# VH-VL binders against p38371, part 35

Target 1, 215 residues: p38371
Amino acid sequence: CNFEQPETNCFVQESPSWAVKYDVVDSPKDANGDECTTTAPLVELMGVYKYVNPETGAAQLALRPATLASRAIADTTTTSADQTSLGSLDTEPKDHGFCHANDFAPAFVNVAASDTAAANTIRYEFTNVRVYSAAVAPGTQFTGELKYTSNGCTSSYVMRAVWPPAPCDTASTEPAENCGVGSGLNPEFAVVCQPTSATGTTGYCVPAGDIPSFK
Short names: E, the ipSAE of ESMFold2; O, the ipSAE of OpenDDE; V2, 0.75 times the mean of E and O plus 0.25 times the DockQ between their complexes.

## First folded at step 17 (VH-VL; framework fv_romlusevimab)

Design o4 (at its last look DockQ between E and O 0.57; V2 from the best seeds 0.00; counts 0 for: pae E 17.3 > 2)
Fold by OpenDDE, look of step 17:
Structure o4 (fold): chain C 215 residues (1-215), chain A 123 residues (1-123), chain B 108 residues (1-108)
Amino acid sequence: as target 1 above (215 residues)
Amino acid sequence: QVQLVQSGSELKKPGASVKVSCKASGYTFSRYAMNWVRQAPGQGLEWMGWINTRTGKPTYAQGFTGRFVFSLDTSVSTASLQISSLKAEDTAVYYCARQRGYVGSKYYGMDVWGQGTTVTVSS
Amino acid sequence: SYVLTQPPSVSVAPGKTARITCSGDALPKQDVHWYQQKPGQAPVLVIYDNSARPSGIPERFSGSNSGNTATLTISGVEAGDEADYYCQVWDTSSDQYVFGGGTKLTVL
């Protein structure tokens, strides 16, 4: 049921957990231009929040990747603000029901070397983020681009996200456990189970196609 | 904590040689190319080239071949610029600057700079 | 050779907005970076990849591109913003970094 709808506010489902998939655009390279092996997660959870300035009406979108959040506990140099990517957000949907978010600050962590681990710096840089906010599915899908850097190894991705986060298992025959009926997702969403690792079967349901991803 | 520290000012005669060092700290030295940038008195920034900090392969900009040599001492995370047969025109501040990154067949600027080394060539 | 052209100087009153332009052929195909250099100091990256801002750089600094021109915008200019500003690109045709000639920003 995709048809033209009247303009509405840029609704975003605020949640500590969205399911986000990253599809590789550019393979990892270090700052010499040589190949390296570090990549973004196959799938991760992400905190997504919307802020509105009550005085100006200006809106902002905050993205907090779970990977950064998990590493933050070992980081004594960056703040919570540093670990969250904050950008501007449209107040009204524009093209085809999308609200655009731009000018994201980088989110990063700096973990010093320890007796058991080497120093680790991770940086998320988001661009061209678009939140699907049409009436048929307001603020429950978004897409954008990610430049991911870990210790100087940089790769780029198209990211696609859906809410709610539904755990799944590719080995399960139960629809509720494999992104089907009972999973909690909108039944009109086209989604697929993405394992968290290359060898595992357990992960999260993510968009199967371009955003908006519908059957 | 990430920083580049360069060697001190140099005063040389024409025809002499000078070696400027740039010591890196706070990051993995071998993953970030090191650029060299020249700035003559009252002039703008001029890119001299860069060196691959993993392989040691130098790349020189046009106009900076022959008398200019980039080198590494990886054991101490140090890049060096040597200028031979110095001329008055070589009088400038020389900066080392870390390559920010590379992706999509593009280099993305310089995010960490040394404090600069003044080289004065005078008879 | 690839050339980036900047105005030699820009003057602005405190609290106003300064705009520094950088023009080059086929600039839309390039990612533009901006550096601030105060007298006697090393350059500092203030904008990268056309519009991205490094951590620690105030939100007053922004970058944009239109046609063959990149613009560094500094809103609410402060006395401390007085400096030389340089644009830069990686020229894929010649495999070299190219700097603009620099713009001296004077705060009146």
Scores: ipSAE 0.780, ipTM 0.913, lowest interface PAE 0.6, mean pLDDT 94
Fold by ESMFold2, look of step 17:
Structure o4 (fold): chain C 215 residues (1-215), chain A 123 residues (1-123), chain B 108 residues (1-108)
Amino acid sequence: as target 1 above (215 residues)
Amino acid sequence: QVQLVQSGSELKKPGASVKVSCKASGYTFSRYAMNWVRQAPGQGLEWMGWINTRTGKPTYAQGFTGRFVFSLDTSVSTASLQISSLKAEDTAVYYCARQRGYVGSKYYGMDVWGQGTTVTVSS
Amino acid sequence: SYVLTQPPSVSVAPGKTARITCSGDALPKQDVHWYQQKPGQAPVLVIYDNSARPSGIPERFSGSNSGNTATLTISGVEAGDEADYYCQVWDTSSDQYVFGGGTKLTVL
């Protein structure tokens, strides 16, 4: 007898928080093509959710950057759907164990003008998202591309993400606080502590290399 | 509120010149290139070119490299289009339009438009 | 010179779906922008970068770009959608923006 067991499940660890690192590809430029300074965060938390339409079997991947979610409290013109980027997710893995997600709608938030700043729209555009789905680490790492726009300044990045989010401190001598034993991460993951600012020491453990990032 | 306000309509004779102004407000003028678009009566939209608002360097579309001059007055956030030696075929509505955004070689279209200025050239 | 071709007109009954096409050489490598122009008014950007909607544009407006043809889709067409629609790309070979000839959408 021939047993058929099709690959029909692209598992994604759903969580309000993944740790996401951005590495610049195209440096920030304004609409005139001149250099500007506004960039995506070095690292941020991101909500990641999978939805499956029970009638059609079609799968979707939702990405909600913490930056957009935190700004939403002051936004009177942008809905929760606008702040979440929704894309199609393949139902089966391809290309060495990756589940591809494509056709993401942009995610954005409108920030009202203040005494110190003009009105602004913070905008994330994701492309070429790939979730690692192989059995050794199913649905706990993904990579993709980000186009980030704020204050008329646009830049692009490769993004690399890992679950769970593990807080860390590059100045700590405790392994659990510096992406080592006791951090809560899969011990086979190759990760490094990425501070949230260029001058600080605290942040989150992020993939050290291309996805899948393993030791 | 981001806004582009253009000067009023003009009636001109052939051979005259005209200057259409476009005053920007509600954003940092020097961060966004300014496009000029022509629309002859009953016709479609035609891109004339743009001007880099930081450097003042114009780029003209094919067919607009002679009698058409883009300029800036950055002190009042104003872009201008001057048309010399007017011909009847220059009769059109002229729009200024802000370049939406730019990353690498991608151009994201024109997100804010002036109300248009009608230039009529008749004998 | 690079040419974007649009049908001169499209008629759609209220509540139905309108599809306005824009064709050109090497269009799959381009990012297509769409503008709506109502009579006596300036154009309004309704879709950019093939499928993105500016703030204030209803989700009934969507866009795609595949196989040398970009398509603006308007679901649930209303009388207020009656307008001229223009596609636009940046043509790298001539270093200029190019507009399509425009499509008059009539809601009957």
Scores: ipSAE 0.000, ipTM 0.449, lowest interface PAE 17.3, mean pLDDT 85
ESMFold2 (binder alone), look of step 17: mean pLDDT 93; pTM 0.953

Design o5 (at its last look DockQ between E and O 0.57; V2 from the best seeds 0.00; counts 0 for: pae O 8.0 > 2)
Fold by ESMFold2, look of step 17:
Structure o5 (fold): chain C 215 residues (1-215), chain A 123 residues (1-123), chain B 108 residues (1-108)
Amino acid sequence: as target 1 above (215 residues)
Amino acid sequence: QVQLVQSGSELKKPGASVKVSCKASGYTFTRYAMNWVRQAPGQGLEWMGWINTRTGKPTYAQGFTGRFVFSLDTSVSTASLQISSLKAEDTAVYYCARMRGYVGKNYYGMDVWGQGTTVTVSS
Amino acid sequence: SYVLTQPPSVSVAPGKTARITCSGDALPKQDVHWYQQKPGQAPVLVIYDNSARPSGIPERFSGSNSGNTATLTISGVEAGDEADYYCQVWDTSSDQYVFGGGTKLTVL
């Protein structure tokens, strides 16, 4: 067992890209209460940023899912603020080296109607976000809960995220391409390659277990 | 862009019928249950029930099981409320409102409301 | 079925904090939603799931549910907050929505 020293502030590695895995908790239901099939992606990249008020020291955590960011250019009805979920962030670590973030506003993007689909809002609602901030690996892993809605179909997840995003291929025998040595990840992280589709082999390295995910 | 637009206000005599329509736009109509809510003059909000927009199955609150009928035309994304044998006490504003979502064992609010339709019943 | 009780009115001075309560026997098992209704207008969802804010609702609106009482809190009250406020639950035992009787907030 390693003895972790908590970080004395709530450092968060700011990046346009973290790798985030979602594990389902509540299977998708529509707003009639009936089963539906639309889900969050298996894995996606996520922008993660920290803002601090210089007068008070009050901090915010910003989460910008790639799914929302990629649709933003076509959406003239929402702004970067709508497409980014802001929550309050602790100024000091608590609870065994975690910095908690709460009170997130929903993030969303509007998808215009097409020949094949009605107009739709894709919505992310984050809760109970916890950034691992201990000195061993400050601000490079976090976990939280997601409610994901698309086309009226809502499901809920545990999310687990790691920085940096490391592309991978489950079919590769090269360690650098399969979350091993040379991948760019901290070698003490317990990670696995999560393909972006159920049938493909390529994706991103994500935490293998609960945060903090270490070997 | 997501909106519910209701039909215009109605002045009716006792014993007549009225049909209030609620046209949805900006979202997939058949994914969100439609609620009906009544508000008598100077009174609070009163849930009348809802209709499953995929199946057309209505659920009526206690007190709304007789003269009140919910219906759908999914081809034009429209929910309707029919009130028959109108009485003076049916004078109210009637709202349609869609469910926000369902997760776990709970619906989590009505996020989009129509502008309301005033039905006035007087002799 | 499930009964929710609200005070009929609350008065608060501009810039102060308003607290609007909603009481029921089994609120710890319910997620409470709050609606604002200005005169002549449709209701607007301002808090859902006890404490979550929809997009566009300012942070000065907050909610809590601590046992048999849910509370809508509006800090820094402005004249534009003058409205009727309704709490609501979905009662999973009977599959019915229940509204509270409403609270008229007056900003004096």
Scores: ipSAE 0.555, ipTM 0.832, lowest interface PAE 1.9, mean pLDDT 89
Fold by OpenDDE, look of step 18:
Structure o5 (fold): chain C 215 residues (1-215), chain A 123 residues (1-123), chain B 108 residues (1-108)
Amino acid sequence: as target 1 above (215 residues)
Amino acid sequence: QVQLVQSGSELKKPGASVKVSCKASGYTFTRYAMNWVRQAPGQGLEWMGWINTRTGKPTYAQGFTGRFVFSLDTSVSTASLQISSLKAEDTAVYYCARMRGYVGKNYYGMDVWGQGTTVTVSS
Amino acid sequence: SYVLTQPPSVSVAPGKTARITCSGDALPKQDVHWYQQKPGQAPVLVIYDNSARPSGIPERFSGSNSGNTATLTISGVEAGDEADYYCQVWDTSSDQYVFGGGTKLTVL
């Protein structure tokens, strides 16, 4: 993971942990078009890495959802490469500081049934990913679209991500624990605490608005 | 293993009826819509429609209404295509194909196909 | 009716790259799927959602879209790649699947 790469204008903060929020666009449906219940996480961590071809200067962006990685532990059929979504990345920012990433390969796991758990196939399909790489906040926010499928139940989301990942608790009165001063986040970022569950209070700070999300 | 197994070849006379079956295995039958695709000899693929495997609601493509009937037997994970009043023009290979998924207005591709059933209509 | 246009045939030498195009109006707004059909066999999904590859499909197969044209690219073509290839979209206007006319890929 540690290797020398030439610098490009499209800076991306490489990290095993970005905080990613998924906002529902299309509710989950099966292949019949009927409602199903499985959804992407409300928030999760994501590994984000940039690769540059030293000969051509071409760049790629790799996305590795933590939830998928977690499930991969029980998967004996897919590889690390299968569990990572790799796409092309612009070499220079466009459209007001955004670097576009396209042509992502699906990231997926295929966990066979066991004595204690049913079979589980999960697929992440990313499209229209844009990394904000303007000088004011280079490579610390990105957005895109996700099609999430779990055992044939598919839903669509707008994805919004921020670095660094800052844990938070909506029940806390401490600013550092509620996406405020001391959290490690850029103070100019507009962020909000997103719990990991609908009923919980603990989660991660995620963008409060469209990317780039600023106060 | 996920698979679709179709019934055998059929030779029919004009005016007769034929029923092609498609048995699914290796997955939950009622969670994936089933498509039917026709391919005349030497011709391309032609979508006939699909059936909701949970509700049994069929949707027929333009040109495949009336004589074509989609049905289900969910107890045996089987979809069927019945063609009545057969014509020579109905001579083709008929495929059942599982719909990969559906979200909103986006129908995904067909990820599992039967081996096809040849229907020959001849006097 | 909505029409997807493919070249009727494409020829390529072994080891070279084959490109099969699929053109249609407003194609950029639709997800394109690609199927491979070998002689006497059922079609096989090789690309879905423009560029996604199903499990088991070699990396040699890739899909891309530009303007009103989708392209299936097969790098390092092998003899076994000789087949008919069909593009497909869901036409939201007519609410039906539409196939291209198919392209016969011949490996020289």
Scores: ipSAE 0.016, ipTM 0.549, lowest interface PAE 8.0, mean pLDDT 90
ESMFold2 (binder alone), look of step 17: mean pLDDT 92; pTM 0.944
OpenDDE, look of step 17: ipSAE 0.006; ipTM 0.524
ESMFold2, look of step 18: ipSAE 0.030; ipTM 0.629
ESMFold2 (binder alone), look of step 18: mean pLDDT 92; pTM 0.944

Design o6 (at its last read DockQ between E and O 0.80; V2 from the best seeds 0.00; counts 0 for: pae E 2.4 > 2)
Fold by ESMFold2, fold request of step 23:
Structure o6 (fold): chain C 215 residues (1-215), chain A 123 residues (1-123), chain B 108 residues (1-108)
Amino acid sequence: as target 1 above (215 residues)
Amino acid sequence: QVQLVQSGSELKKPGASVKVSCKASGYTFSRYAMNWVRQAPGQGLEWMGWINTRKGNPTYAQGFTGRFVFSLDTSVSTASLQISSLKAEDTAVYYCARQRGYVGKNYYGMDVWGQGTTVTVSS
Amino acid sequence: SYVLTQPPSVSVAPGKTARITCSGDALPKQDVHWYQQKPGQAPVLVIYDNSARPSGIPERFSGSNSGNTATLTISGVEAGDEADYYCQVWDTSSDQYVFGGGTKLTVL
């Protein structure tokens, strides 16, 4: 045994809310190949949890998009398990402090038909998820890829996520309200305010660049 | 529940025609192309083509451009395959299969399949 | 035209791992889908986008696509896994779906 501190395992900050930004890679198309209009949110909150099998040490990463949970109120055919995407998670970091998560099952809800809308399935498919777990900022940022499908309309994204979620307003001159000092975020994180709508100013602080996003 | 239900098996003589129907339920029919796949006895799967369910235009694989016609009845969410001038080698199971999606210039396979319709052509 | 090549058959003992390969020159630029077909039944999608599992497919099914070869791996093989397995891609250059010739998995 030596006197140096042991390396951290793949720590992930567990929370019902991380802030996740999606940047489009492939514009929305339906399953005929024709253009359609539904997209993932610009930013949303996401539940992030780690589970470990105590007998084997095998780890799983759980991702639960808030938009999917919100739509689940109308869904009588799916469970919270269906609405949560589970993937395998590395037990130890790879090069450069990343823990990889792969083999995610889709997260989905079924939305019943109404007078104004047909029955629909909303589906999130995550791939190539990488959690930054280096000791300087263990398990508080991650990146990955998303395929988002709603009403047969699919688009793809790079996702970049940070914990904690920090509300913000691009119109504010107060640093605490615009991802600066007092926002509650690690001051070394490079973040920017992402409004929840294309026309509004309020939203959440999200990574400004590729993960790990530092100044 | 998403499902595709095909019409019943058919016994036909050479030279006749057959129409195989595929009724969809549980999803927005016009958002997903419908594929047709043939499987001759003891053989593998062969893609015959698809029909765009929004626009109604078919695409036929090579070798299926003549006697094979895809059509839709969108009022009842039904795709159909008609085979004319039947030959003994048309004896096969015919499947409809829903297109899963399109991203990045690629169509991403078939996620829901009908139960298959056996067409037997014999004298 | 573009061809996907699969071995005609693979035999594996119960509880062991089956590996079913699918080879093609364009595979480095393609996403591979895998279908299981039991005798007398319709095909079922078991892997899509090289490695993703549809809901309801057991964890013991996995997939990879590296170089000119995609592989479907079934660990802990059970008698109920006896089936024909087909790989499939969308070939952008010819604008068509291409199936492999199929592989019969026997559990003995």
Scores: ipSAE 0.526, ipTM 0.829, lowest interface PAE 2.1, mean pLDDT 89
Fold by OpenDDE, fold request of step 23:
Structure o6 (fold): chain C 215 residues (1-215), chain A 123 residues (1-123), chain B 108 residues (1-108)
Amino acid sequence: as target 1 above (215 residues)
Amino acid sequence: QVQLVQSGSELKKPGASVKVSCKASGYTFSRYAMNWVRQAPGQGLEWMGWINTRKGNPTYAQGFTGRFVFSLDTSVSTASLQISSLKAEDTAVYYCARQRGYVGKNYYGMDVWGQGTTVTVSS
Amino acid sequence: SYVLTQPPSVSVAPGKTARITCSGDALPKQDVHWYQQKPGQAPVLVIYDNSARPSGIPERFSGSNSGNTATLTISGVEAGDEADYYCQVWDTSSDQYVFGGGTKLTVL
């Protein structure tokens, strides 16, 4: 069961790698309103960072999906700021140990045109992000909503994230390789192995339930 | 890189017809509906309707049925607006504007606009 | 028909904050978009989905909703912000886009 203990500040584990799962809410549609097939990844790593203004004390949360980070290498038209979604973050937990993050700027990369395809933009738009910062698990789980767009095809998701990132293999009988003892995860966390593809067995451990996800 | 380029200004007499073109570039044309917006001199923006760039079916706003026809030439990524039986009241700037996106039950505005085409109807 | 109401004009001194309102029935159930139109130019999207800001739009621009009123806020107003501003919604009842009447922002 989930255990809640309020904190006095909004701690966030800063890391270049969180494990993030996306669960579909709205199926993908293009800007005509017609069905399309492009979706966000089943699971990916994400950079998460907290910034505090030393003068005002205002806090911000930065999210950088691995999809954007990897595509950024070939993209000379966008900046690091464009590729990172930056939003405001509460200074103190509001309720139930959660710190709210809002007003995220869209993060995106451009994919150059080729002989066979027009130019493309991949965009992440985050809303209603909540970081669990209770004493029992300070800043190692968060949730939110994502609107994902690629080549005009947009879909929406519930986002659930956990730190640290733990690789896993559903085909493995070793607990350390299947989100169990030895994986590096908090043993109190309820997690499951999410493969990176629908047919594969390798992926990352992600929350098994709603955030906060505890056994 | 993403842009809409419209045809030039038009001067017509009452009763004539005009066709305004809007050429898209820098993106996949068939993934974004094309809106048409009218702006009479000194007046506000009026939504005329849109055309589905994948299926080719037009939707017209109230007040813009009959004399107004949306069409496509997908081979050159071009949307067109034709106005027949022109009236003095049709004098305005006409804009094409790309639909930004759709999720769930919502359409989310227009993110790319053409430069506008001035149509003047005078005897 | 669904109607969005804007003040016809708003005046503000340089460096101050301008607030442009857009009112409509059941507005909280709709996503509001804002466009800036400078003289002789096409409209530019400056706020979408109530409060989201497109890339390239300064942080001085923000959107908010309260009750049946959406507000475009421009902090630290500059001379270059002088323009007409239009709010817009998709009306699900009539299945059409609706624009506000527009607000002329004058920088004193």
Scores: ipSAE 0.865, ipTM 0.944, lowest interface PAE 0.5, mean pLDDT 94
ESMFold2, look of step 17: ipSAE 0.481; ipTM 0.804
ESMFold2 (binder alone), look of step 17: mean pLDDT 93; pTM 0.953
OpenDDE, look of step 17: ipSAE 0.539; ipTM 0.819
ESMFold2, fold request of step 23: ipSAE 0.495, 0.489; ipTM 0.813, 0.811
ESMFold2 (binder alone), fold request of step 23: mean pLDDT 93, 92, 93; pTM 0.952, 0.950, 0.953
OpenDDE, fold request of step 23: ipSAE 0.856, 0.793; ipTM 0.941, 0.921
ESMFold2, last read: ipSAE 0.430, 0.477, 0.443; ipTM 0.787, 0.803, 0.788
ESMFold2 (binder alone), last read: mean pLDDT 93, 93, 93; pTM 0.953, 0.954, 0.953
OpenDDE, last read: ipSAE 0.854, 0.847, 0.851; ipTM 0.940, 0.939, 0.939

